# Designs tried in a protein design chat: VH-VL binders against q0atu2. Part 7

Target 1, 119 residues: q0atu2; the task's number for its first letter is 1
Amino acid sequence: MLDKKARIRTSREYRNVFEKGKRLSGRFLIIYYVENALDNNRFGFITNKKIGMAVIRNRIKRQLRAIVREYQGQVKNKHDIVLVARAGIGKSSFEGMEKDYIAIMKKAGLFARNANKID
Short names: E, the ipSAE of ESMFold2; O, the ipSAE of OpenDDE; V2, 0.75 times the mean of E and O plus 0.25 times the DockQ between their complexes.

## First folded at step 26 (VH-VL; framework fv_dusigitumab)

Design t26 (at its last look DockQ between E and O 0.65; V2 from the best seeds 0.00; counts 0 for: pae E 5.3 > 2)
Fold by OpenDDE, look of step 26:
Structure t26 (fold): chain C 119 residues (1-119), chain A 120 residues (1-120), chain B 111 residues (1-111)
Amino acid sequence: as target 1 above (119 residues)
Amino acid sequence: QVQLVQSGAEVKKPGASVKVSCKASGYRFISYDINWVRQATGQGLEWMGWMYPDSGDTGYAQKFEGRVTMTRNTSISTAYMELSSLRSEDTAVYYCARDYFWSDYGMDVWGQGTTVTVSS
Amino acid sequence: QSVLTQPPSVSAAPGQKVTISCSGSSSNIGYDYVSWYQQLPGTAPKLLIYDNNERPSGIPDRFSGSKSGTSATLGITGLQTGDEADYYCGTWDDSLSAGVVFGGGTKLTVL
């Protein structure tokens, strides 16, 4: 699991990202991102009831956290980033989800220059 | 101010379709789900479905599956709900409502409602 | 017929306290946060309580919400004539037919 300090947790924090952040849509994910005043990135995950049953939501959330954690060190610093799971994500594979994440993060220009896992 | 403004009253024949619009203003339209809820005269609230304006993703109540279509035009911050194969039981006030999808399902902004009357 | 059960009506005199119950199941109230809506006559519903016990801006602290198990309760203290309205509870039902569900509504009469 991501470090507690690396997580968006409050409604206020989420609202700030959704209201002021930039966003990009992928096949399975929509990301909202905005610069923060911290020295670290914070990630939020929206896997609400709309994407499916609890077992599906829990699985997707775990998979998204795993993906974010895997590439966390390659993301530009000082960003709040919220991942919103799209309705169809429940039928996606982990690989497909990871591919979508990488693609959307590339489009957003959120990977650091020295990123080595995004090719 | 944040508000949702819906289209005017509709009178339809059985079997026809109705499309109600919901124009959002005062907030980032794509960042909040739009729900549609109807209410027959003297009756309670009935949830019809949700639409996420950014993606266009939808989820419909089973009762309306196959008969309702929720769409949006992001360029004009407008959501639409189309209900086909209308019947007398569809006579009701139809509401659009914004929710905090990141904090479950509190619908904090409602349209003024659109009266749809289905009669032969 | 509603998934969530509310009393059809409640009444009290001005200044008194009233409570409105909302009963559900483990798949809805037992699983998700509850919202409450106030609907004045001839108007659209208004969000009164969300996340079980949170008040939106502009909602006075006379209104309160609580949740326990598969039931939720709306509390209104210092009842005013302007509180006369219909009140609905709502939440998400996490089933195969997933979606928002509402209570049948409670008509509050201020005597």
Scores: ipSAE 0.414, ipTM 0.858, lowest interface PAE 1.2, mean pLDDT 92
Fold by ESMFold2, look of step 26:
Structure t26 (fold): chain C 119 residues (1-119), chain A 120 residues (1-120), chain B 111 residues (1-111)
Amino acid sequence: as target 1 above (119 residues)
Amino acid sequence: QVQLVQSGAEVKKPGASVKVSCKASGYRFISYDINWVRQATGQGLEWMGWMYPDSGDTGYAQKFEGRVTMTRNTSISTAYMELSSLRSEDTAVYYCARDYFWSDYGMDVWGQGTTVTVSS
Amino acid sequence: QSVLTQPPSVSAAPGQKVTISCSGSSSNIGYDYVSWYQQLPGTAPKLLIYDNNERPSGIPDRFSGSKSGTSATLGITGLQTGDEADYYCGTWDDSLSAGVVFGGGTKLTVL
């Protein structure tokens, strides 16, 4: 579960990411991302009605949140990141979504290596 | 400023196809859906389908399934709607419209319309 | 095809108030948010109301929207001759032929 400060919440915050952010498209997901002025990352999820009925959208959103939470410790800080579900995502497995997310995040350069900061 | 500019009027014969263009400016074309809506003279609005420019994904109204194709060219920020096997009842003004706030709550920007006339 | 029902026409004098109804079902208005569009003669539709009751920038507050159950209402106060137009409600219909549906339109005449 992402805490309150790790969520994109307002229309203005979403629009900033869509208007100014970079984007990468995968099989099931599109990410939009932009550097923010905070100390932390924020995540947003869009599963609009076009991908399926409400029960399908809610399942997809829950699965994407779980994936993001699993890998959030590897993500470079100071980014607003919006995940957009593509129309065909309902046919994917959890593992398929997870692999798609990892590939996209690597290609975007958003995963960081651990580094010793006390040196 | 955000705007959608459509191609000019078309006159077609029954059985032909028409392809209407819709050029976006003033916003990030790939980030928002494009809908196509038509209106016959003296009639109401009829939704034809949506297209998401980034992925090329589409969803068509059942009435038009098999006859309509919605595409785009992202390098020139242009959406297209092609309607095939035209009949006289396809005579209408065809609009492109952008979804408001990346949601299906409303179509916040409309093109000026393209008149398509189907006659012998 | 699911059709939203609007009155074909309404009329009132300048300065007066009108309401325009939009009746649907649980698969459309009862399911999703309602938008309203104004179409001035010879022009493309323009978004007036979204999310049942929100106004885009530049739409004066004399335009208002509401929704109750499977019905929605557009309210217009302080009528002006420039408000003479066709008005459409729209929403998503999640029935077997899922997609956007519009009402039949209401012609507003300002006398």
Scores: ipSAE 0.191, ipTM 0.741, lowest interface PAE 5.3, mean pLDDT 87
ESMFold2 (binder alone), look of step 26: mean pLDDT 91; pTM 0.943

## First folded at step 27 (VH-VL; framework fv_dusigitumab)

Design t27 (at its last look DockQ between E and O 0.78; V2 from the best seeds 0.00; counts 0 for: pae E 5.5 > 2)
Fold by ESMFold2, look of step 27:
Structure t27 (fold): chain C 119 residues (1-119), chain A 120 residues (1-120), chain B 111 residues (1-111)
Amino acid sequence: as target 1 above (119 residues)
Amino acid sequence: QVQLVQSGAEVKKPGASVKVSCKASGYRFISYDINWVRQATGQGLEWMGWMYPDSGDTGYAQKFEGRVTMTRNTSISTAYMELSSLRSEDTAVYYCARDEFWSDYGMDVWGQGTTVTVSS
Amino acid sequence: QSVLTQPPSVSAAPGQKVTISCSGSRSNIGYDYVSWYQQLPGTAPKLLIYDNNERPSGIPDRFSGSKSGTSATLGITGLQTGDEADYYCGTWDDYLSAGVVFGGGTKLTVL
């Protein structure tokens, strides 16, 4: 779904975010984020086995990618951002994940303006 | 240098509890899972559960559900495992081990082990 | 008890090769990645192989791993006396524990 240049791909890239980045926790998500040296943002998604079985993990990953894609135009550039799903996320709704993402991104100061959708 | 250092040996009576500590250094404590694994004398490795230090979330092996509690204090980069209602078969070496949660890399750093002896 | 079955022991002379098997099921090895651990006498386990066949930095290439169906294999070539240890396979099990499971361990003796 996201362009190749907008995704975190290598172990070294993930390690940089997890070791150097800032962290904020929400109800369903934790985000790690760090400035990068690019002109764009990159996103990573962690839905590991402790969340649930593969079908649940795949659903969650697909939903998180959709949320990120919807709001990515509002995100300040030059950041590597990793979304980590918490163990309880499998019981959440799409709306619940979306609200959590918006709240965390606002608290992190990563939205250029109010993240609420507009017509 | 990445390191996990555990608390010292414990001797307990049946029915008591034990709490083992695991202090991390050389890496960002909250960014890696901590697993607890035990090994009775002459026996194999037995996984007890995982704990994610950032959130405090846990998942326990069914055998230990109801008797084990895994916690942490992030300000001192320390994980804890408490096992209650001890029995003689709980006599073992208890290990903490970190794990990369963004890949299935395995448990790449282990503590030195803590011997817990349960005897009357 | 172990969910994953390993031979209790194997032996071979220095310079020879040895393999250690690990048999599981669809809910663990069949679906998930396998790791291998070496435990030298009196020490904590050490990660030897991850992701079925990958070596951590510092592990020599005479150690190898593979997976086929619901079984995994650790291979050691050019056997050295310093390889005498217990070896454990490990993986995630989706059904029985919803967590990590280990094999019973294999004691390697270099004769």
Scores: ipSAE 0.110, ipTM 0.743, lowest interface PAE 5.5, mean pLDDT 87
Fold by OpenDDE, look of step 27:
Structure t27 (fold): chain C 119 residues (1-119), chain A 120 residues (1-120), chain B 111 residues (1-111)
Amino acid sequence: as target 1 above (119 residues)
Amino acid sequence: QVQLVQSGAEVKKPGASVKVSCKASGYRFISYDINWVRQATGQGLEWMGWMYPDSGDTGYAQKFEGRVTMTRNTSISTAYMELSSLRSEDTAVYYCARDEFWSDYGMDVWGQGTTVTVSS
Amino acid sequence: QSVLTQPPSVSAAPGQKVTISCSGSRSNIGYDYVSWYQQLPGTAPKLLIYDNNERPSGIPDRFSGSKSGTSATLGITGLQTGDEADYYCGTWDDYLSAGVVFGGGTKLTVL
């Protein structure tokens, strides 16, 4: 589980990312990202009701958090990053989600120069 | 000011298709869902579906699946709803409405409505 | 026919309090937050209440919402003639329709 300080928690924080942040769309994920004034990154996860029933949404959310935790140490600091799950993610594998995340984050230039495990 | 402006009234024959537009302004178009809701004269609100402008993903009410198509042009912040195989019971006012999909704010901005009349 | 059930009409005199009920099931009201919409004659609906009991900016505190179990209630105090309108409850149904569902609407008449 991500530390509390590493999570986006308020509607205002989410709104700021969605209205002012940059965005990139992948096959299963859309990421919104914006620089913050903190010394750490914050992550948000949107697995809305449109993905499927609660059991599906919870599964997807757990998987996304696992992916983010795996690579969070390799992400450039001072960013608020929101992961939006696309409608088709419910049918994706974990590996597919991970691959999509890595691809989008690379394209966004959010990985550090010395990042590993992303090739 | 945040607003949704819809296209004008339509008159169609049974079996035809209608495409209603909804132009958004005053906010980041791709960051909010667009819902479509219709209302027949003297009747209640009927939800038709949602469209997420960023991805173009959609979800339709089962009643309209196969007959409704919701799309968007992000370059002009415009959403579209096309309904095919029109029948008389499709006569109604059609609304687009914004939804903050990442919260529970409901549909907080509505278009003015588009009257669609289907008659032989 | 509506997934959510509302009384077709309610009425009261100016200054009085009225309540509008909205009954559903575990898959909708029992599952998600309820919103209320006001529709004045000849106009588009307007968001009145969200998150069961929250008011958007500009909505007076005469309007209130509550939820319990599979039912929701809209309360209007200090009724004014301008409150005469149709009121709809709405929420997400996670099972039956997999989308937004509305009540049948309630016509409020100010006597």
Scores: ipSAE 0.572, ipTM 0.888, lowest interface PAE 0.8, mean pLDDT 93
ESMFold2 (binder alone), look of step 27: mean pLDDT 91; pTM 0.944

## First folded at step 28 (VH-VL; framework fv_dusigitumab)

Design t28 (at its last look DockQ between E and O 0.67; V2 from the best seeds 0.00; counts 0 for: pae E 6.2 > 2)
Fold by OpenDDE, look of step 28:
Structure t28 (fold): chain C 119 residues (1-119), chain A 120 residues (1-120), chain B 111 residues (1-111)
Amino acid sequence: as target 1 above (119 residues)
Amino acid sequence: QVQLVQSGAEVKKPGASVKVSCKASGYRFISYDINWVRQATGQGLEWMGWMYPDTGDTGYAQKFEGRVTMTRNTSISTAYMELSSLRSEDTAVYYCARDEFWDDYGMDVWGQGTTVTVSS
Amino acid sequence: QSVLTQPPSVSAAPGQKVTISCSGSRSNIGYDYVSWYQQLPGTAPKLLIYYNNERPSGIPDRFSGSKSGTSATLGITGLQTGDEADYYCGTWDDSLSAGVVFGGGTKLTVL
């Protein structure tokens, strides 16, 4: 599990990302990202009702957290990043989700230069 | 300041299609879902579906699946709802309404409504 | 026929309190937040309550919302003639046919 300090937790924090951040859409994910004043990254996850029933949302949320944890050390610091699950994600495999995450994060330029798990 | 302005009234024959527009202003169009809700005369509200303008993702009510298409033109902050194979029972006022895509704020801004009349 | 059940009508005199019930099921009201909408005659609906009991800006505190179990209630105190309208509850139904569902609406008459 992500450390508490690495998590976006409040509505205000989420709104700040959505209102002031940049965004990129992948096949299964939309990422919103904005620089923060911290030394660490914070991640948020939106798995809203539109992606499917609660059991599906819970599964997707767990999978997204796993993906973020896996690549967390390779992400540039000082960013608030919110992952929004798109409607079609419920039909995606874990690998598909991971691939999409890597693709959009690369496009956003959010991976560190020395990242070694994204090639 | 924040508002949704819909296209004018439509009169259609059975079997035809109608496309209603909903132009957003005063806010970031791509950051909110657009819902479509209709209301027949003297009847209640009936949800038709949602569209997320950023991606164009949609979700339709089962009743309208295969007959409704929700689209958008982000360059002009306009959402569209097209209903095909019109029937007399499709006669109603059609509303667009925005909702936060990530939260449960409810539909906080509504268009003025578009009357669609289907008659022979 | 509506997924959520409301009384078709309620009435009271000015200054009185009225309540409008909204009954659903575990997959909708029991699962998600409830919103209420006011629709004045000849106008588009207006968001009145969200998050079960929160008021948007501009909505007076005469309007209140509550939720318990699979039911929600709209309360209106200090009833005014301008409150005469149709009121709808709404929420998300978390099922295979997922989507927004509305109550059948309640006509409030101010006597």
Scores: ipSAE 0.440, ipTM 0.862, lowest interface PAE 1.3, mean pLDDT 92
Fold by ESMFold2, look of step 28:
Structure t28 (fold): chain C 119 residues (1-119), chain A 120 residues (1-120), chain B 111 residues (1-111)
Amino acid sequence: as target 1 above (119 residues)
Amino acid sequence: QVQLVQSGAEVKKPGASVKVSCKASGYRFISYDINWVRQATGQGLEWMGWMYPDTGDTGYAQKFEGRVTMTRNTSISTAYMELSSLRSEDTAVYYCARDEFWDDYGMDVWGQGTTVTVSS
Amino acid sequence: QSVLTQPPSVSAAPGQKVTISCSGSRSNIGYDYVSWYQQLPGTAPKLLIYYNNERPSGIPDRFSGSKSGTSATLGITGLQTGDEADYYCGTWDDSLSAGVVFGGGTKLTVL
């Protein structure tokens, strides 16, 4: 589970990321990210009902949290990062989401070029 | 001021298509979804679908699946709804309405509406 | 027919109170937040209530909302002739045809 200080918690915090942050879209995920004034990263997750994925939302959220936790030590610090599930994410495997996350994070400059899963 | 401004009235023949535009101003266009809602004269509101401008992702009401296409041009902050194979019962006012993508606030800003008349 | 059921009309005298009901099911009102919209004649709908019972800025407190089980209620006190409008409830329906659903609308007449 991500630490309490590593979570985006309030509507104001989410709005700041969406209104002021950069974004990158992958096949199954979008990230929105902005530098924060903290010494740590914060993560938020959105599996919005309006994209029609109610039946798989719990699975997707659990998998995305696991992916973020797996790579969190490799993420460049001082960023608020929101992961948004795209409508097609239900067709992805865990490995597909993981690859998508790594690619987006590298393109954003938030990951080292050689970041890989650590089991 | 947050605002949605729609294109003007349209008169179409059965079998044709119509494309309605909705230009956003006063907010970050890609950060909110756009819903399309129609209303026949003297009737209630009928939701047609949503479109998320950042990705172009859509979700259509089952009734309109296959006939409706919702798109956008982010460089001019404009959303579009195209309805094909028009019938007389498609005569209605068509609204675009903004909704907060990340939360369930409801449709807080509406366009002025675009009247589409389908007649022989 | 509408997925959410509202009475077709309600009426009351100026200064009085009315309530407008909205009946749904577990897959919509029972699960998700309810919004209410006011539509004055010839105009676009206007958001009146969100999150079941919250008011946007600029909506006076004589408008109120509530939700119990699979039903929602809009309350309007201190009725004014300017309140004559159609009122719609709306929510997300999370069934197999997932999407936004509206009630059929309620015409409010102030007599």
Scores: ipSAE 0.056, ipTM 0.713, lowest interface PAE 6.2, mean pLDDT 87
ESMFold2 (binder alone), look of step 28: mean pLDDT 92; pTM 0.949

## First folded at step 29 (VH-VL; framework fv_dusigitumab)

Design t29 (at its last look DockQ between E and O 0.39; V2 from the best seeds 0.00; counts 0 for: pae E 9.4 > 2)
Fold by ESMFold2, look of step 29:
Structure t29 (fold): chain C 119 residues (1-119), chain A 120 residues (1-120), chain B 111 residues (1-111)
Amino acid sequence: as target 1 above (119 residues)
Amino acid sequence: QVQLVQSGAEVKKPGASVKVSCKASGYRFISYDINWVRQATGQGLEWMGWMYPYSGDTGYAQKFEGRVTMTRNTSISTAYMELSSLRSEDTAVYYCARDEFWSDYGMDVWGQGTTVTVSS
Amino acid sequence: QSVLTQPPSVSAAPGQKVTISCSGSSSNIGYDYVSWYQQLPGTAPKLLIYDNNERPSGIPDRFSGSKSGTSATLGITGLQTGDEADYYCGTWDDSLSAGVVFGGGTKLTVL
């Protein structure tokens, strides 16, 4: 699980990323990202109410957190990064979400110099 | 500045359709949902549905399913709501309102409203 | 009959405090974040409170929000005549026909 310092927690922190950050869209995900003034990355996760019921939204959040945790060591530091689930993600596989995340993070230039070692 | 500007007032006959436009400026149009909310004279707010401009995905309130269509033209940052088979009960002010894509923020910018009058 | 129940009206003198209640269920207020909207006469609604208790920029801190169980409350202290308006709570209802629901509205009169 992501530790406390690696999480975006408040609505103001999320709003800062959405208002000041860059945006890239994948098949199942949208990321927003902005440099922060910390020595570490922070991650946020948004499952829009329009995706489905709370059970489905919570499962998707858990899956996205697991994906981020697996690859967090390869992410360039000093970024606030918000993952937003797109409509229809509830019917995607875990593997599909994972591949989408990897592709979009590479496109954003957020993986370290050895990013080609990431699935 | 962030702004939603709606098309002008419309007078329609029962059975006709109306299409209201909502032009966005001052922000990334594809990054925010557009909601449509109506309000009959002296009544409260009634949500009609949402549309996500990036994908064109929609979700309609059940009351309006089959009669409402929400679309957009991303080239001109404009959302549309079309309501068909109009009846006198559809006389109302129709608002567009943007909503942040995430679930923890409300409708923070509203259009000025479009009065639709259905009379026979 | 709104899914979210608000008192039809409240009133108080300038400088006083009022609260406006919003009662719902486990599928809406008990499930999701609550927003409050102010509608001045003849105008579009304006977001007043989001995320249960957060204020947008430009909303003074005499406006506050809270949520407990399946109920939400808007508080207004230091009441001013310019606060006369209709106030609506709103949230997502996650029942079978999921969607945004609003309260019926509360007319605030400053006497």
Scores: ipSAE 0.007, ipTM 0.634, lowest interface PAE 9.4, mean pLDDT 85
Fold by OpenDDE, look of step 29:
Structure t29 (fold): chain C 119 residues (1-119), chain A 120 residues (1-120), chain B 111 residues (1-111)
Amino acid sequence: as target 1 above (119 residues)
Amino acid sequence: QVQLVQSGAEVKKPGASVKVSCKASGYRFISYDINWVRQATGQGLEWMGWMYPYSGDTGYAQKFEGRVTMTRNTSISTAYMELSSLRSEDTAVYYCARDEFWSDYGMDVWGQGTTVTVSS
Amino acid sequence: QSVLTQPPSVSAAPGQKVTISCSGSSSNIGYDYVSWYQQLPGTAPKLLIYDNNERPSGIPDRFSGSKSGTSATLGITGLQTGDEADYYCGTWDDSLSAGVVFGGGTKLTVL
């Protein structure tokens, strides 16, 4: 799983991203992103009750963490990035979710130039 | 000042549709959910659904599925709630209310309400 | 008929303490945070308590909230005439018909 240092944890941190960050919407995900003053990226995950029952939310949260972990080394530095699961994500496959994440991150220009797993 | 301002009172015939507007100001409109809640005269609060202004995603109460449509115009920070196939039981005050969807905050900002009367 | 159950009315004299109960189930109060709303006559609801026991800015500390199991309680101390209003509890219901649910409301009369 993601290092504790690489996680957004506080409500204030989340609020900062939502109020000041840029955002892009995919089919299953919305990302909010803003530059931070740190030497590392931080990721946040919003899998709230709107996407389905607890069993669904837990599955989605696990899957999103796996995706972010897989590609974290290819993301530009000094960003706070929050993934918001859209209402229809509960019906998505893992592959579909991953594809959506990659597409959104590319569109946002958040992947490093030397990224190798995004093609 | 954070506030929600709703459109004026409506009088409709049974079978008609009504569209209520809710204009937001004083905050980043697209970053907060808009809920719609109605209240019949002398009755309690009834939740109708939520709308996320950035994406337009919605979730409706089962009771209103197929009859309610929640939309928004982000350029003017305005949310809309349209209810079709109106019946007398839909007579109520309709409220829009803001919610932080990333937290467990309640609905912290409410519109002043819009009275909708359905009568023959 | 409401998913959450509140007493229809409560009353007390100025300066006294009053409590309003809100009972639900494991899929709502037992699962999520509870909010409380105050509705003065002829006005829109106002957020009074969130996250079971947190007060928004401007809400005096004589208002308090608590939650235990599938029930929540609103407490009002030092009752004032201006507290006369309807009070609603609310939370999220995590079921097939997921969404926000409210209590039936409690009318508080200050004697």
Scores: ipSAE 0.526, ipTM 0.880, lowest interface PAE 0.9, mean pLDDT 93
ESMFold2 (binder alone), look of step 29: mean pLDDT 91; pTM 0.944

